VHH binders against Origin of replication complex subunit 2 (ORC2). Designs and how they scored, part 21

Target 1, 363 residues: Origin of replication complex subunit 2 (ORC2), of Arabidopsis thaliana (Mouse-ear cress) (q38899)
Amino acid sequence: MEDIENIEEDEYGFSRNYFLAKELGGASKRSAHKLSDIHIVDEQELRETASTIEMKHSKEISELMSDYKTMYSKWVFELRCGFGLLMYGFGSKKALVEDFASASLTDYSVVVINGYLPSVNLKQVLLALAELLSELLKCKRKSSGSLSKGQETFPSRSMDDILSFLHGPQSGDKDCFICVVVHNIDGPALRDPESQQTLARLSSCSHIRLVASIDHVNAPLLWDKKMVHKQFNWLWHHVPTFAPYNVEGVFFPLVLAQGSTAQTAKTAAIVLQSLTPNGQNVFKILAEYQLSHPDEDGMPTDDLYSASRERFFVSSQVTLNSHLTEFKDHELVKTKRNSDGQECLNIPLTSDAIRQLLLDLNQ
Key: E = the ipSAE of ESMFold2; O = the ipSAE of OpenDDE; V2 = 0.75 times the mean of E and O plus 0.25 times the DockQ between their complexes.

## First folded at step 7 (VHH; framework vhh_6fv0_2)

Design h01 (from a23 with S114R; at its last look DockQ between E and O 0.60; V2 from the best seeds 0.00; counts 0 for: unsure alone 64.9 < 65)
Fold by ESMFold2, look of step 7:
Structure h01 (fold): chain B 363 residues (1-363), chain A 129 residues (1-129)
Amino acid sequence: as target 1 above (363 residues)
Amino acid sequence: QVQLQESGGGLVQPGGSLRLSCAASGFTFSNYAMYWVRQAPEKGLEWVSTISTGGGSTYYKDSVKGRFTVSRDNAKNTLYLQMNSLKPEDAAQYYCARGYSDEPGFYILTKAPRYMDVRGQGTQVTVSS
């Protein structure tokens, strides 16, 4: 591949990691390169593309799966270090994640959650985890009875009470954990804000580790900054499989590309509405610049500062940098260098989506 | 009443094959992940295999991986274990067990028999020396 000189600062972790994985050949997978020109427009096309790939390139796909197996030791090490693992890429990750669990997590209790189903009872998941954790800590200590009367009344407790039990200081042994595998953490059973907050709280428990997969390009919009950086602590792994969605596809449609113009603008507007009015106005300056200069690679950062300061939306470079950090954290902007070598900011939305976003913000 | 009935055991030579069946009744079979466990004389229960509620996910103890295949037919409420290349170490009473919860949205993959609901008499697998 050609050198990657345009990536000098971290932009939104999901976007940058995804971009780097694509350019580096997605962990040395030959099959991923042959599919880079596929244009995905709807659920039916996604299913047909995955089926066609399997039929035509079964040997290369099998070699790709074998290559992923060489990574399993590293993934176990990352889990022991306290990271969550987030698997993304084209095709169903279900078989890969299950093979990893069956091959490398045999010494741990594993709870598997099927996020692709229409619904999942998370209280029942938490109850199971509480009982597994109680037994894990009982076996580990052997010093005195670790069982308490309170544990036997879990079914009557609220989800908050169960989460408090899971969070409590239980043991200092960092190699003593329960692994939770979440197939499609972005799936219909789990995508609501309450479910995501519950999963984030669960992931911050010292004896819990998450391994999850995503298929929606907008999955990071489910999480705020605290959830990503303080609770989930994701390591992002690009693992295209090109496998069909035989089980998942029965229950929910899959879209790899951004949604429609109206859906994309509405999603971005929700994120922007969580920001201060001055932050929103700074973003509007960038958006208007980008619409009026479609041939440029974005707005120079110095020009954004000058324009924002003249309009009293920021008082200093530090204040602007704070807004830019929030934009990058939410995947609202990315950085690129123009022909003059200046750092420029770009909104990764179509012009139509940006126009709709500006209309929505001007309500 | 919840019932699990195992069958298909017998005597085989080393390298032989058997297919075990487990007939389930008295509960919604498709809502439960299912397990195969085994017990050698004077030993505790040992996990062998797990299959998810819909049958789309299968898991095996390392010593049987590649030799045993678990499957289920939710229309017939039946769990199966195809056992190939049998070894003397595989000789045991085999039981099926249902999972921890009737919530179809999750299941537990664990080796601890405490979380497995064993109800049947089992079926004996004997491998001749």
Scores: ipSAE 0.665, ipTM 0.827, lowest interface PAE 0.6, mean pLDDT 76
Fold by OpenDDE, look of step 7:
Structure h01 (fold): chain B 363 residues (1-363), chain A 129 residues (1-129)
Amino acid sequence: as target 1 above (363 residues)
Amino acid sequence: QVQLQESGGGLVQPGGSLRLSCAASGFTFSNYAMYWVRQAPEKGLEWVSTISTGGGSTYYKDSVKGRFTVSRDNAKNTLYLQMNSLKPEDAAQYYCARGYSDEPGFYILTKAPRYMDVRGQGTQVTVSS
């Protein structure tokens, strides 16, 4: 009993230490490389070129994948035991999970959710699952000769009613389940709390087994203790593949690519997310000011300093200038002189794009 | 009316190749996962391959892995099955089938023909020396 408690503390300790090390890690040597120094190419050209890059260590990767294949029977057993499978590690896991599903889950109905997409209709997923289960149960009843008129008709199409149906009476048949494969359960379509709660509830249903992948190091933060231990019941499988994110990556903004105004906003969001919390907060002040004063040339630098200092985001002008340098280097902020000759800072984005950025930063 | 029409079947020698096509009409082809199934003489309908709506995901029966390749052209509303290194055991009537879901972001992978709402008339593949 003592040994299990120590493993949980060490994993929590590692994640905490990683974040602390990033926080305590001194003046991260600011990469002298400016985004402005990068020849930005068309996104399509970049993606096409990236797709032509030969994979290194192909033999070793193939061997690794063969090794993973030896674990498929174990994974099926774990699913049969009522566990969810969480696949994590460096590289795209899509091909691995697809191979597993095709090779080992063929006796089951499998619903695949592409969580890396911008949007997924979970309600429709649940409806589809309910229909599949209903058919599965009907077929079993016909084979067993049991005329029990179970409630065959979904009386209501509410999410709760569907989930209740999927939970069903624990039919003594432990092998009567539908597998739900979720590529990137931490993806943009699924990472919101409501979606996660729905997936957790789904995973707790007796006739559902979940296989999911994650790519974000912070994915576990999406779940509370109840979700992890009582609902998802995750078995963690470390399965680095080193495979490129060719499919998943299509939906991510490319920092190195020229894009539409919308793409620029997304790129800005990525850059901002990489900044320190204080850096983000300073940017938020600027963004909020610009939204409130759309007819002005931007926020005076002195006003930004005063506001940032008042909120304890900066301790000195030097600190602010450091943030501004970073903003300018990433073309997040431009400077313009107003009619009074004051240096003003502006974000070269539309008001709508700025609003979206603020929403993304507050998540 | 929803229609699927298979073509490309024929007689081949062991080790030969065939390319099957399935022309889809009467529905938004790009919204549906598509399936290949086959029925050999005196055998039941068996699953062969599945392809996702965008073609980014493909699934195969183990016995055909490495030999068969499923693809689709959504602009042409056409599903394909490239069959290489054909074996006598591959001889069957091959059917194209549509999956249940027209929703983006998810699809159903199943062996069971019951989860295929529409299938074509099929095309015969014969493998003989």
Scores: ipSAE 0.520, ipTM 0.800, lowest interface PAE 0.6, mean pLDDT 83
ESMFold2 (binder alone), look of step 7: mean pLDDT 79; pTM 0.819

Design h02 (from a23 with T110V K111R; at its last look DockQ between E and O 0.43; V2 from the best seeds 0.00; counts 0 for: pae E 2.4 > 2)
Fold by ESMFold2, look of step 7:
Structure h02 (fold): chain B 363 residues (1-363), chain A 129 residues (1-129)
Amino acid sequence: as target 1 above (363 residues)
Amino acid sequence: QVQLQESGGGLVQPGGSLRLSCAASGFTFSNYAMYWVRQAPEKGLEWVSTISTGGGSTYYKDSVKGRFTVSRDNAKNTLYLQMNSLKPEDAAQYYCARGYSDEPGFYILVRAPSYMDVRGQGTQVTVSS
């Protein structure tokens, strides 16, 4: 903000919006009016302003990104000291944080968690981190160069055992860290208290360094004082980018995040890519049914089971119900009753969006 | 069981272009992020590029950004690296590698060069005047 002459908000006002959430939401920098009036006028004004900024100030935005790059060495030093880095500011921070990682963290291993996606399995993340650390530690101890990844027993360990391994003492003459980047640590896959407690424990592990971004104004409400001061140990970095939320925006309500049919299909495809292959195939059956039966209110649940069972995508009703729960939790599917009172499932997308989704899934 | 086969290397003059390919088998290719690494003679491994499972996110080492393009064709189980404006410092043996996770919600962006587990034979890229 301070590097761009025509920004109307200062960094304190921006930080206050991210730090001080109120029960009555909305843009606190604008004068308080009726929500309906502010919603309509502010959306139009902001969309027009964003378009003008992008068209007229591309050079200044590029210079802003270059200025952030001068901070990379400081950010590396802060990570080595044991701090977590928390990136906030208007616009998508995904490209900035990934540029930092690929430019300045190449001496480390970097694992990226896409918190803007509707699901992520944190145990699988912990398993990957443990495997990667095991490889790093064996090299530091002059371990044999022939280490088979399949000989590790980490998959049979509890999350507590994995976290204990990641928290092990440093040895040798050089720090041995894995950096974890979390895009949208406040995102839908990570918002629940159990996920945040797991991330806080992860960030306190001696072999782990954390870089995260937030976009929700109420993100700090996810953490109690112990998590902030003893585990995450955040250093807050204000890094407005004004970059569009090309991926993140399809999962969160965001100013100017209005989708075309292709963007709506891309959103659903990204969500589906976070699911198992069998879950994706079950969804495809429903999608194809809905396209071929446009006059129906969806597919009866019994018919989806029979079709999925026939193709070996599920072995039981319990397995199907697990996939349906995931679809509903991610808003991919809604339940309706047909004219006969049977429970039916439908995808709340237009036929054009569903066709695009099927094309995207067959890449 | 997991197999990766690199190809497409060769001799090129500075400023020239090459397209590398990596054929994958023995695993569900579309479930894994993929990456390119390289090794010059008597030097350590160097991370070059990473691509997400669907190809929607790509990442590059600064020295190759803007010159190299990673892509994938999940229907053909093939990973690609288009290398343009090649420089003498790009000369190396190039390898592809599979990510550690089959979860699309996270991936390994960078593996420290000293700790890479190289699986394939690699393909040699030579840049000479």
Scores: ipSAE 0.312, ipTM 0.632, lowest interface PAE 2.4, mean pLDDT 73
Fold by OpenDDE, look of step 7:
Structure h02 (fold): chain B 363 residues (1-363), chain A 129 residues (1-129)
Amino acid sequence: as target 1 above (363 residues)
Amino acid sequence: QVQLQESGGGLVQPGGSLRLSCAASGFTFSNYAMYWVRQAPEKGLEWVSTISTGGGSTYYKDSVKGRFTVSRDNAKNTLYLQMNSLKPEDAAQYYCARGYSDEPGFYILVRAPSYMDVRGQGTQVTVSS
C-alpha cells in the first residue's frame, strides 16, 4: 500500500521541477525575436493565404483515407457492441468522422456536436436527442402493430429526466440507438467538468452511441476511471489525417494576426495563459487597477510593485521588471508618464476587453 | 401549414441527369436543415443527402457521392438535388424532408429514414434503358 503514494509525489515533483527548471534555467538565449518583429498580417488575409496552401503528400493521404474506409464496418460493429469510439491523431478528423457517419451510419440518426465552437448548449442537444428517440420509438411501435398509446413523451425538460428517457428500458433491441458525433470532445466549450459529466452520462445511455475526436494530448485528463471505463467505454482509434484544422482553428486566436479589439483580447489571453501564475497575478493587479481608474494614465510602476509584493507575487523589483518586460514584449502593457513624471503602466485594451481577459484568466 | 412539394422527376437513361426541386412553404425555410430521401420499389425509405441551413455543409449517402449535389436557395425557399450519372439503382420515389433547426454547436447529419414527419408527396425517378 505504501508504494502507490510515492508515485503521485514523483509526478507532481517532475512537473514542478520542469517549471522550476524553466524558471531557474539560466539566461537561455532569449530569442531576440520580438513578436513586434513579426509582420502581423490581417487575420482574414492569413486565413485566406493558409487556405491556398497546397497539401503535401496528397497521394499518400488519399491512400490513408482509403485505408480508414476499410475500417468503417469494424467501427459500426464496435458501436453496436456498445463501445464508444475515440478518434485521435494528428490533423482534423472532422471530415473522416463525418464520412464514416454518412457512409456507414445511414440507418441511424446521427447528431453532430461541434465541440470546437465557443459555445455548445448541451441541454438543447439532449432535448433534440430525446425528440429523435421519441420519434424513433413511435415509428417502431407503428411497425410492430402494438397499438399501445403509451405517449412515451419525456415528462420533463430537466437534464436528468431527459437522460433517463435516453437510457430507456433496456429494450432488447440493440440496434435502436442514436449516434452522437462529437468533434473535439476536448474542445473549449466542452472542457468543463459539468459538460464532461453530462457527456459521460449521455454515453452510458442504452439508446446512445458516442463517436468523439480529440486533438489534445492531455484530453484523457478530463476523465476519471469511471467515466472512461463505465460510461464512455472508449475504444481508441489512431487515425491521423494530416488535414488542416480549417474549421476547428477558426476560433483559435491567431497570435500573428491583427484582429479586432476582440481578437486582441483573445491573443492577450493566450499570452497570459502562457505566463507563470505569478505573472498572471501581476497582470490581474494591473488590469483591476485600470478598470477601477479609467481616467488615469495607468498604474504607477511603484504601486504595482507594492501591491504585487504585498500579495507575494513578486519578491523583488527585478522579478517585477522581468514580468513587465514580458508584458511589454507581447504588447500587453504600455508605458506612459503621468503629469507627475511617474512611469505608469497601462493595458492597451478596452475596459470590456480587459474584463473578458480577467474572466478568461480566472477559468 | 408546412408544405413540401417535390418536382423534376422523370424517365432517364442510365448515365443521364435529372435535377429535382423541392418548394417549401409554411415555415422559415432558412432555419432548417433539409434532407433528400428516396424509396425504391419494395425497399424501405433511405437517406440520400443532407444540407445545412446555410448550405455550407452537405452530406451524401456513399452510393451517390460524386454523382449527386444538394443545394438550396433560401431566398426562393427551394431545395435542389442535381443527379448525374444516374444508375438503375437510383430509381425511386424521391422526397424532400425538413430537418431540425440548426442550433449553435450541433446539427443532425443523418436522420433515420424511419421517421420523417414533414415530407412532400415525392417525385418519381425512373432509370431505364
Scores: ipSAE 0.592, ipTM 0.766, lowest interface PAE 0.5, mean pLDDT 83
ESMFold2 (binder alone), look of step 7: mean pLDDT 84; pTM 0.865

Design h03 (from a23 with S101V; at its last look DockQ between E and O 0.32; V2 from the best seeds 0.00; counts 0 for: pae E 2.7 > 2)
Fold by ESMFold2, look of step 7:
Structure h03 (fold): chain B 363 residues (1-363), chain A 129 residues (1-129)
Amino acid sequence: as target 1 above (363 residues)
Amino acid sequence: QVQLQESGGGLVQPGGSLRLSCAASGFTFSNYAMYWVRQAPEKGLEWVSTISTGGGSTYYKDSVKGRFTVSRDNAKNTLYLQMNSLKPEDAAQYYCARGYVDEPGFYILTKAPSYMDVRGQGTQVTVSS
């Protein structure tokens, strides 16, 4: 079992002061010390000092990136040992992780997932991984004399069947991996419990190695102990970059952390209580469905309409769509398409948070 | 029908510059990661550069990093390769290719041309002494 105290300390380290505390307390001292020396100067000295800080930061950033590059071989070793790599720290880690992937993972297929986008199709990710693995295994067998056994066909299209294929046995004396890079595993497209469960299962597959970045201070609250210790198996790497979020920020201007289960549920309840009683009841139907069907991608929109109409909470599709628009505007609900192409709705909260939310709404 | 049309090649002296273009049609260009590959005489295709679906990530073969810049204009369905400080070893037929994933949310980072969909006739880049 990994050190739970270390995980909790890392969570507190994602506070608004985590960067500064780490830099002052034992991380790189170069950046924090120089910034703290600038106090109470006139405008001209401030401009001169700011120019000097920019020059020092440019050189310090270059040295920092060079230092991280010296760690790439260690990171490859950690991946081969079965650890997930979790990159955290102030600033965008996108360029660092991409440089690592292109410099050190060049001999293997890499799949890059952009978690900062508003939506990501994880079913398509799993399908692409299965197809890549199938081709990689055929190539390895060709090198061993063209002997192939059951590698000519694609695995079943269900997520469970694809994950079973990806978790297949390793053969030979050298392991066969596909590396998955997730930019912002805590991002808006991936924050929901179902996506995180899928990613955790993916990371535990024998043929898969995972590298991810996070930016939210409460990102670890997305995971239970099994996901962290048995599936992701994270090694936490503090890699502050001071880089702007040039790409990530275009799609989601504010990076939000999920709060504790109780605090997140309370915030959602407050928002829901500002809505009409019929809107609240429609949301409750979705919430109860999601609790009773934890392995599904959410509730099909047609089923929500039928259930809501039967209970007289809506009289038309237009009325339902109005409520759904309000839910989406408040980030209470996401839409996904399941494997059959049906539009499904899900609440991006854990089952515990949804249960607490329902308790709060019934007060 | 999926089409890729390369242009912009030509003859330059060492140290010169060229800008290649690739006009795309018949598919949702913004959903695909795009690649530049090249082929020198009697050699197979070799990877040169990758650009992500939105253009926010670019990757380069080590020998061209710092000299080549890949870009895309998703509104014009066009991929570009700005080649500066050209060397004799850069002389080749250049092709653009799309990935096989029709999805904006992820892409495959690969150097293997067998995972790239090359369709056009390419454009010749010649570097003379």
Scores: ipSAE 0.752, ipTM 0.884, lowest interface PAE 0.4, mean pLDDT 76
Fold by OpenDDE, look of step 8:
Structure h03 (fold): chain B 363 residues (1-363), chain A 129 residues (1-129)
Amino acid sequence: as target 1 above (363 residues)
Amino acid sequence: QVQLQESGGGLVQPGGSLRLSCAASGFTFSNYAMYWVRQAPEKGLEWVSTISTGGGSTYYKDSVKGRFTVSRDNAKNTLYLQMNSLKPEDAAQYYCARGYVDEPGFYILTKAPSYMDVRGQGTQVTVSS
């Protein structure tokens, strides 16, 4: 009985020590180093340098990963039991979770949400899930000889309606579920209360199973008791990987700090390279337009949609908006109103930088 | 009409190699993730590999990791599967299947094989000594 009392004191101790360290830290010499004095190392140089850093403890890490692989069957069992899996620990967990999915969830549909991105369209996610579930249910009905109810169309439905559909009647088939992998459920695109609530509702759906990762120690603060215990129903798995955050880190708003126009272009290229081909193509349309119309305030959003649709880069305005949100979040695109009051999109780069960017994207 | 046509199958000895191709038509190939699936005799359809729309991400069934390589040429609307070190257990009818459109912020890593409706006629791979 004595051992439970000691765990509560340590949580209070960390906060006290932080305050004490601030109080005992005398006149910390304000590093007179202006942020402007930080030689922002060229990202490419950083990447190259990072690539040359011999992974210390490669053997141990490999062994650790091998050990995790032995737990995959357990994780699948937990999912089948109706639990969500919450993966936490130091290092990127993306590769681990994807390996788990590819190794052990191959009998299921697996949807991956990249929560580390600045923007995620959860409505589109839900639509995709609804479509997948509808297909699954149709296939099951065909096998049971039951008449195929009409093709449920979801695009015009509200998020609530889609979630209601996904919640569906608890089919007694515990093995009929879609796996949703969320890389960084605590990521910037998903941190808002509405997104978390949506994910919690999604997780409570009978045909949905969540596997999520977190990297922030305070990620649990995103959830209330209901979310944790009734909706997400998390099983916590400590799975430090020590893997670099190569993908997750790229989307940290590189404070496109005060770097040279060239650095901004390079940063833009990196971000764009991480986008879908369609996203890149949409951006290229915008870039080409801007280069062709240097005296204009930018490309009207409607024109971009038309052009993108004509080229089959986007299927809907919603899809375009998702790309635009991503562009805006990365400061790749700014919105201005032209003289006619139309919303126009502009790339805040020089023409030369845009040309270089296009060259880099075509490689 | 959406069409997928697999080719490149054949008879190989254990340890041999094959390269499968899938020609796609009737849809914007570059917008879709693509899958390889296979069906062995008296077995169900099983997922083998996924490749993202741009080819930047690839996923494999564990049993084929390190031996199989999926690739795509979007300009040619063609999906490929390089199969090395083939084993008797790899003998199956191989199908190319259309995945989902990659969306910003999410993608479908795999679709349950039983629900892969858009696939070709397949190509037979036989592995025998």
Scores: ipSAE 0.744, ipTM 0.885, lowest interface PAE 0.4, mean pLDDT 84
ESMFold2 (binder alone), look of step 7: mean pLDDT 80; pTM 0.820
OpenDDE, look of step 7: ipSAE 0.689; ipTM 0.847
ESMFold2, look of step 8: ipSAE 0.644; ipTM 0.806
ESMFold2 (binder alone), look of step 8: mean pLDDT 80; pTM 0.819
ESMFold2, look of step 14: ipSAE 0.232; ipTM 0.441
ESMFold2 (binder alone), look of step 14: mean pLDDT 80; pTM 0.820
OpenDDE, look of step 14: ipSAE 0.568; ipTM 0.795

